# VHH binders against Formyltetrahydrofolate deformylase 1, mitochondrial (PURU1), part 10

Target 1, 298 residues: Formyltetrahydrofolate deformylase 1, mitochondrial (PURU1), of Arabidopsis thaliana (Mouse-ear cress) (q93yq3)
Amino acid sequence: GESLDSSVSPVLIPGVHVFHCQDAVGIVAKLSDCIAAKGGNILGYDVFVPENNNVFYSRSEFIFDPVKWPRSQVDEDFQTIAQRYGALNSVVRVPSIDPKYKIALLLSKQDHCLVEMLHKWQDGKLPVDITCVISNHERASNTHVMRFLERHGIPYHYVSTTKENKREDDILELVKDTDFLVLARYMQILSGNFLKGYGKDVINIHHGLLPSFKGGYPAKQAFDAGVKLIGATSHFVTEELDSGPIIEQMVESVSHRDNLRSFVQKSEDLEKKCLTRAIKSYCELRVLPYGTNKTVVF

## First folded at step 23 (VHH)

Design NA1 (from N6 with T107K)
Fold by OpenDDE, look of step 23:
Structure NA1 (fold): chain B 298 residues (1-298), chain A 122 residues (1-122)
Amino acid sequence: as target 1 above (298 residues)
Amino acid sequence: QWQLVESGGGLVQAGGSLRLSCTASGFTFSDYAMGWYRQTAGNEREWVAFITRGGRTTYADSVKGRFTISRDNAKNTVYLQMNSLKPEDTAVYYCAARVYVVYSGTKWEDYWGQGTPVTVSS
């Protein structure tokens, strides 16, 4: 009887770790050793140490044996290191084990971003669980978008809003179990109270290149200004309108041959791509706060 | 509201033992790592011991071998057993819950109790 030494090669699974602390000697070594000691292998390591700031940022991608290094221990081990260095941030994601981020999408009348997100989501290119879509516009049930949502069991909540009543409490109730929110051309200002009440990250797509062209008509502003570049900006939402830390920006050239309509169309194309990329980056732990109003994007 | 209430502090002679307790309320205790810190007047608060969600412990070098941190999730309580106490251990001891905040700028936050004083007499 030939002993089939089925050397079942341990199935290694991917993990990601992000780290932020005060700069100190040996941090990379400690973090690397943590992974290595458990039989893990680092596939990628990115570090950011600014010259004028005593801060350390890192993002590592690694593979490991979940039998040798149980998921709970992964957190514990990195947490130990975090404690040692007084880390401001230490987060691990294991995509194959961890639940996907739960998100809600908020939008108004325009649905180009929504459509793009749903397509990417369906294709597995957007690693999120979409819990619901919320809009201040009603949509016919026979539309492509609505059928898609229905088919996938994603509820669409029509929330009628007025200038006097933004129904933020209702929205808050709908989104309370999400990990973060996405504003896909919602075109409404969320109050500070809402943001505080929600207490989690809100990612917005602005249809202009921030910090320029704030407000509701950035394409018109750009057109009137005679710019040669237009852009879209994805950023975190803060109490101050269109002023949160920027996550992603995309730009496109325009010319004197362009009209306002073409500006808008080009902007929409940028918006949907920009937002999708921003969300992906966020879910992959590529986005970290830097200073008061900036981000590190690995 | 998150609350941590320390107890068990007092006066003890050098070489003696003391057990501190910290009872948590207002949050899911088992979901968070807990730690003990101490602070003397005019100095920064220093880390003493840490226990993860899973029960893994870490100690400052100054207390290693003498102090033991433990937790009882059923009681929402973290403990610090302090043995072989030294005058240098005299401080206000604080319990902390370590929270990873992954929103509005992922950050490390500690929630603190009011502290319990420990005095070790020579």
Scores: ipSAE 0.012, ipTM 0.292, lowest interface PAE 8.3, mean pLDDT 89
Fold by OpenDDE, fold request of step 24:
Structure NA1 (fold): chain B 298 residues (1-298), chain A 122 residues (1-122)
Amino acid sequence: as target 1 above (298 residues)
Amino acid sequence: QWQLVESGGGLVQAGGSLRLSCTASGFTFSDYAMGWYRQTAGNEREWVAFITRGGRTTYADSVKGRFTISRDNAKNTVYLQMNSLKPEDTAVYYCAARVYVVYSGTKWEDYWGQGTPVTVSS
């Protein structure tokens, strides 16, 4: 009986690598060889080398055999290259193996971003683990959102805040096990102390097109200004209000036929989409800092 | 080369006041948030205050209401006005320039000065 050596075709799994270093000759070759030498196949390679800056950015998508190239060795091999070039950033994600990013969502009264995120999350389009939802507004347990959270075991934390007490320490305790935070219309300014204490990335959705229309009423500002485009901006939170590096922006046309209500409605639609995209991009290692106040988004 | 030079430290009695200065050179001062830290022997460096590029200030709870951080971009200088000083405020005070790290928009590294000692006597 000829032992049908069922040559189980090696299951190749996808990986992503991002790289940031000082520009040098041969970086792409080295990175590519790293993957190829281990039997991996590059599916996509994006490079950003600005003309006026001596920096190199790359993002690669590849498939590889985890048996031939163990996950730990993947990190080691890229780290070796990172060391060689003095890389400022070198990160690998293997979505099928690596744990999803743990996030907490902070919001105030408005929940359109939350709802959108939960839908996308449920559909598998948002690759995150939502650890909790934190809000400075109480919600009835019988709402659709609250039932959803309960059903999925996502705790809702009502954290009553005042001008005098933003309860940042309490919030810090709640989010200590997260990888990054998402402000989904939280409408509270996080202090520098909070940001320092947390020490990880915070992604915010601003309901206006930054750097214009800062503050709490961007729709009104836009309306009063007579703009023909409104937008939403997702950005990293910094100590400076609405001034962090921008990750994603979305825009929509408006006209003289629009009123303030329609501006707000259109903005909300943009906000939820913009935030979701930003989070996805972040999780897919598409977002890298560029300079002090910009991002590279692959 | 980036430099931060602190000054203004010294001995002061409890309840007294000091004004620390930190002068920056070698980088575009106005592009960076600045802060003050303090450290005692054998302990970790403690954050005291920050001021953003736009002038927004934040303080540690321990110094809130007593200390004031300010900046003069024209002079490339950050100040820490310390009032109502307590013995517990005794430490080496360090000026910091906050540099956001290349991997995150919210993560940062601080560039430090050499520090200036502050001693508050009872």
Scores: ipSAE 0.007, ipTM 0.268, lowest interface PAE 9.4, mean pLDDT 90
Fold by ESMFold2, fold request of step 24:
Structure NA1 (fold): chain B 298 residues (1-298), chain A 122 residues (1-122)
Amino acid sequence: as target 1 above (298 residues)
Amino acid sequence: QWQLVESGGGLVQAGGSLRLSCTASGFTFSDYAMGWYRQTAGNEREWVAFITRGGRTTYADSVKGRFTISRDNAKNTVYLQMNSLKPEDTAVYYCAARVYVVYSGTKWEDYWGQGTPVTVSS
C-alpha cells in the first residue's frame, strides 16, 4: 500500500488496466511501453482477440511507483493511447488509492443474496462501499438483516411500489451517487427510462441458466418439472428483459433425492455465489462485453 | 476496420416508398444488434428502428406502421423499408451497430455508417 503522508515512499503499488479497441498492429507494444516508460513493471497480461470480430481486448496487472507516475498521469497516459486506437473502453484502477466502487443493493422479499453480500462486505472480501439498501418490502427492525444494517450505518429505504407506480424517480434520487447498482433479487422490472436516467451499469441475478429460463422460474416450478440441473445467471441489465451480457453462470445437479427444501436451498446458494462472483469480477476489471450481449471475463 | 455502407437513398414523392440497405464488413455482423437513425441539418440524430441479433424489432412512434427493419445475416445486411413517406421523413439515414459499454456513464455506443440522403417532396 501507498502512503500519502508527506514522506516520499519508494513502495510499488499495483495497478490494473483493461482495454478494448478494434484490432491493430502494435497495441500490446504501446500499452507495455506506456507502463515501462514510467518505470512500471507488468506482472500479468491477458489478451483476447475473437476470431471474426476484428477487436482487441486486454487486461494488464502491473506495479509502479506513484511518486514517479502520479495517479492522474496514469489516467492521462492511458487515455492518450485510447485516443490513438479509438478505444471503445479503457479503464484503470489502482486499488490501494482509488475509492472503492459505491453500490446500492435493490431487493424484494427474499434476502439470501443481500445477506451473503453483507457478510462478504463485512469480511473485506467484496471491494465495495454499500451506500444503501432499497426494497419494495418493509422489514421489521428486529430482524438480523435490519440490525446488521443499523449497526454498520447502512440506510434501508422502503419504497412501496404498485403496478401503477414503481417509484423509479424516488429510486433514482437514492442511487444518484453510486457507481453501479446491484439487483439482489429485485422482482420489479426496471423501465428503459430508469436505465437511461441512471446511466451506469446495473448487475442482476436471475434464477436459471439464461437464455433458457427467461422471466420468473421459481424453484417450485423447476422442482415440479423434474429438472436434473439448476442454475443461476448474473448479467448486466439492459432494456430487453434478461437478455443483457452475461457475466457469470453457475450450475448444480439435482436429483430425485432432493426435496423441495433442499432444491430451494441449492437454488439460493447458486444465486448468492453467482452474484457475488460477478460483482467481484466487475470490480477487478475482469469483465468486458463484446458483440451486443457476449462478454470477455478475464 | 469496421465499415457500414448505406445505400438506396434518393428523391421520392410524398406517399412513395424507398428501401435502404446497409452492408457491413470487418466484423461478425450476426453478433450485433443493428439500428437505423436519421438526422436533419443542425439537429441531433434520432433513432428510427432497431433489430436484435435474433430479429426482434422495435420502432420509433413516428414511423410505426410505415417502416420495417429487417436483416439478412448471410449477406451482412440490414434493411429499412420505408412506405407512405412524408416530407418530415427527409433526412440523412444512418445504420449503426450497437455495443454495450461497461465502466462508463454511457451504456451503449453506436458505430455509424456514412449515411444515405433521403428527400421526400410534397
Scores: ipSAE 0.195, ipTM 0.584, lowest interface PAE 3.5, mean pLDDT 86
Fold by ESMFold2, fold request of step 24:
Structure NA1 (fold): chain B 298 residues (1-298), chain A 122 residues (1-122)
Amino acid sequence: as target 1 above (298 residues)
Amino acid sequence: QWQLVESGGGLVQAGGSLRLSCTASGFTFSDYAMGWYRQTAGNEREWVAFITRGGRTTYADSVKGRFTISRDNAKNTVYLQMNSLKPEDTAVYYCAARVYVVYSGTKWEDYWGQGTPVTVSS
């Protein structure tokens, strides 16, 4: 590191703010003035106001001097504006100061999403700290994935489950110190009690375009049905009857030239890319709720 | 401005029926799951029923089989048909639109109507 004496010049650092409230006159002016009054400079600003929904959504990217505008004051200043407008969401992150989001990864047998996420994490392309990996399937210690986890000090927890006992209390204890949970092909349904006990966001990957093919082997079902498109959906998990809000969807064309192996390969490629992009969008504060199960994704 | 305007409450004898309605304005009604709650004096609001955007319904055990929630997206209206009413159903009934909250420890926020009183005598 750099010297800490008085000759070290402070640098401007990036901040991101997302805002969601009932629409009103002057919101952009107020938010931008908050940043400008503290010497911040806006580098990007996205706004969405639906014509007939009377709501306001925004995401701002800015740079600022953390000596002039201390991190805690940033929170306080945006919270004051949030209270003025009765905001439904107001979140600020300063990636260079704020701890990375801590996540746990849950999966069952298939590891293609886990492998992709670990590689992206190693390459610095996922701004998270992975606290642990949890699975209801045991894996041999000498596999590439298990050696990767051991090398990086990421615990792997095998939690054997049955239809009668999903071991959700055990899982809750393992994930209590995380900021959100990622279901990287976890094939058991989390109960309402689990979701209430966890209380934070849970992001899932689903094989198809929701609602789509049911069951555990949708690639085989799609192949047998002769579809011409396959898809993947990443979404929030909720306890309500509606599906949780969708964050990202991806599609791929298929044809008569594809056999079952190529269907499975294309499906797995969609799932891993879709989940990874959804997590990145979440960590960059690009996702806001819109209605019960829609999103604005800046 | 979001508004939920409730109607259809009143006084009814035990065993009777009432139909509550809640008309929404200021937002795209078809984008929201809707619910009914009820509250007696000195108690927290109690969930009664929900209906999804697509019409799937869920009920509290205390009203299952007696109450029916429905929606008409063309009229921006959600209904609660209450049959076989009991004195225990006496409460102020509230309509709510439910919104998911991201990046928070609270997953849902409810937007409430002003409520319509229902009294079941006998």
Scores: ipSAE 0.263, ipTM 0.604, lowest interface PAE 2.9, mean pLDDT 86

Design NA1 (from N6 with T107K)
Fold by OpenDDE, fold request of step 24:
Structure NA1 (fold): chain B 298 residues (1-298), chain A 122 residues (1-122)
Amino acid sequence: as target 1 above (298 residues)
Amino acid sequence: QWQLVESGGGLVQAGGSLRLSCTASGFTFSDYAMGWYRQTAGNEREWVAFITRGGRTTYADSVKGRFTISRDNAKNTVYLQMNSLKPEDTAVYYCAARVYVVYSGTKWEDYWGQGTPVTVSS
C-alpha cells in the first residue's frame, strides 16, 4: 500500500451555510458543532433573531477538508439539523465544487443592465451560468451585445409579445432548466400563473426607489416630485407588481440642475449596479426571505 | 412554535351564514399573508380566499360575492365571513399563513391550522 505522503497539507475549501427556522435554544451550538465535528473551521458566523418574532436566521462561512467531510455528507449533516428544527431554509454552497447557478436574463429594449451583467460575468465578478437571453425586442446580429452572446455561446431568444399574448408558455419552456430568473428591464408583467409555473425565484430591477415610485415612469415621477435622491431597487418578483421583497437599493443625489434626461441616465447607472449586486448577494446565499415583503441580507 | 387555531365552524342551514376565525401565535402575524382553504373527504384541498399583508383580497370563483376574508393585525386574527352558504360549501376549513421561501424551488409555502368543520344542511 503506497504510503500516501502525509506531508501534503490538507487543502481546505470554503463553504457557506444559511439557515432559517423557528427560534429554538441551541441552534447556533448545533450548527457550529456540525462544522467542527467534521474538522471544519468557522470563519464567520452571522445570526439574526428579531425581537417579538420566533424566527432564527444564520449564515456561516467555513473552511473544511472535502476528504474528511465529503460534499454529500455536508448536505446530509445540515439536512439532519434542518429536519430537527423544521427549518424553512437550509442551504449549503461550496463554490469550488458546486455548479454555478443557472440563470436566464429577460429584457426588453433597454440593454444597459444586460451589458453590465455580461461585463461582470466575463470578469468573474458575477458567478452565474447564463443559459440564455430572452427579449421581446429584436436585435441586429452585428451589435456588440449580440456578438458577445454569440462568442460565448449564449443563445438570444427573440420572443415577440403582444398585449394579448405574452408567450409565457414559450418562455417557461426556455427557462425550465434555470435556478432563478433575472428581469433586466423586461418591462412586461409576468402573470401569477407564470410565476407559479416557474416555481423558482425571480429577481427584478426596478428603475426607481420602491415602494415610492412604482410603475413604468419612476424617473418622471421623481423629477416631478422634486426629489433630491433617486434610486434603483432590486427585488423578488411576486404576483403583486413592484411589491416583492427588496434585496438591494442604491441611491444618488440629484439637484435642480438636473433634468429628466439626467435623471434617467443616473437611474440607469444605478440600475445596472444594483442588479449585479443583488444577484451576487443571492448567489452567495446572503439573501433570505423575511415575511412577505422583507429580506434578511447578510 | 407557530400556531394557527381555527374556530367558528359548525352546522348551518342552506342560505345561512358563518364567521370563521383563525388566531395566529408564535410569529409576527402582520408580516404574513393569510388565506383560507377547504377540503372534503377524498378530495384535494382547495383554495378559498387570500389576503395580503396590505389587505388586498382574492377569492375563488365558487365563493366570490358570498365570502369575505379580512384580518385584524392587532388581534393576530384572520376572518372568513361566509354568507349564502350552500351544501357544496360543506368542508373542513383550514387557515393558512403564507411564507415566502428562497432557495427551496418554490416561492412560497402555506402553513396550516388544524381546521374547523363546516356543514351546510339540505
Scores: ipSAE 0.007, ipTM 0.252, lowest interface PAE 10.3, mean pLDDT 90
Fold by ESMFold2, fold request of step 24:
Structure NA1 (fold): chain B 298 residues (1-298), chain A 122 residues (1-122)
Amino acid sequence: as target 1 above (298 residues)
Amino acid sequence: QWQLVESGGGLVQAGGSLRLSCTASGFTFSDYAMGWYRQTAGNEREWVAFITRGGRTTYADSVKGRFTISRDNAKNTVYLQMNSLKPEDTAVYYCAARVYVVYSGTKWEDYWGQGTPVTVSS
């Protein structure tokens, strides 16, 4: 919109807002007016109202002048509308002003997801800051991945765990400054107490198509079942194992010419891509759970 | 609109039983985990029992072995069977539907019913 100061050249920056409340008349009009009244311009607007649930979900992308509509005022204006509608969720991000989300990566023995995440991050394709890597497996300092971490100043924390002592208080301390947690093949089950104590989102990658093929060896189960599609699932972690809301799934065709090793290789390739896509969708505010295991992904 | 309507509360003697019901409408009941909470005057609501959409149950220590939560997805209803009631169980009982929330410091938000009072006499 038209807001000029003869001494200042306007610079328009992008913003994104996601909103979740009970459905009501006039929500889109009020949200759109909030943006337009401050001279912002909407570039995209997605709405979803699920059948038989009286709930409203939206995601808007807009551009605005941060001199005319300061970042803190953006928060206050959307919060006022959130209070009006009793919103369950209202989140705004302004990527050019807001810090990237800070994450920690947890893994166990297998590092194929970690290696891919680090390369995507280095290439600018993973829109996060990685604060540390945590593993219950020690790694030799002369390996490529450990030298990569050292070169980029990313701490690696070895946390020796047992079934009787998962050392979750130690992990909580290491991740206290993160915005969300990524389980990149971390094979210990996080307790309900850990999830309550962390209090923020935890994103996992599972080697298989949930809700089918739960557990620790889904490639074998898929091979024995004779499936023609295999895949990977990225989901939020909740107290039910492998049952949290799904963010992203990816699939690949298989045939009689594939063996168990080929199923595993294809699944690992999908895991890398699936986790990366899930993190990107999350950071762009595209993911809103509804129901226990369902999501809107705008 | 989402509605949760509790019923079955009342006055009962210590050692007695009550069965609370909570009927849901305005949402797909089978997609949500449900819980029971209770509140005494001047205190925060206390968690009592929880049932997942798949039927797994958990209980607060104070009610284990005496209370049973169950659900009937065909009737959109969650139940709390309360046996061996004690005066300390006197409270207003609320059912709740749990909603997962992302991008927030609070992972679960609860949609509450109106509550049903339970009084257990000595």
Scores: ipSAE 0.180, ipTM 0.567, lowest interface PAE 3.4, mean pLDDT 85

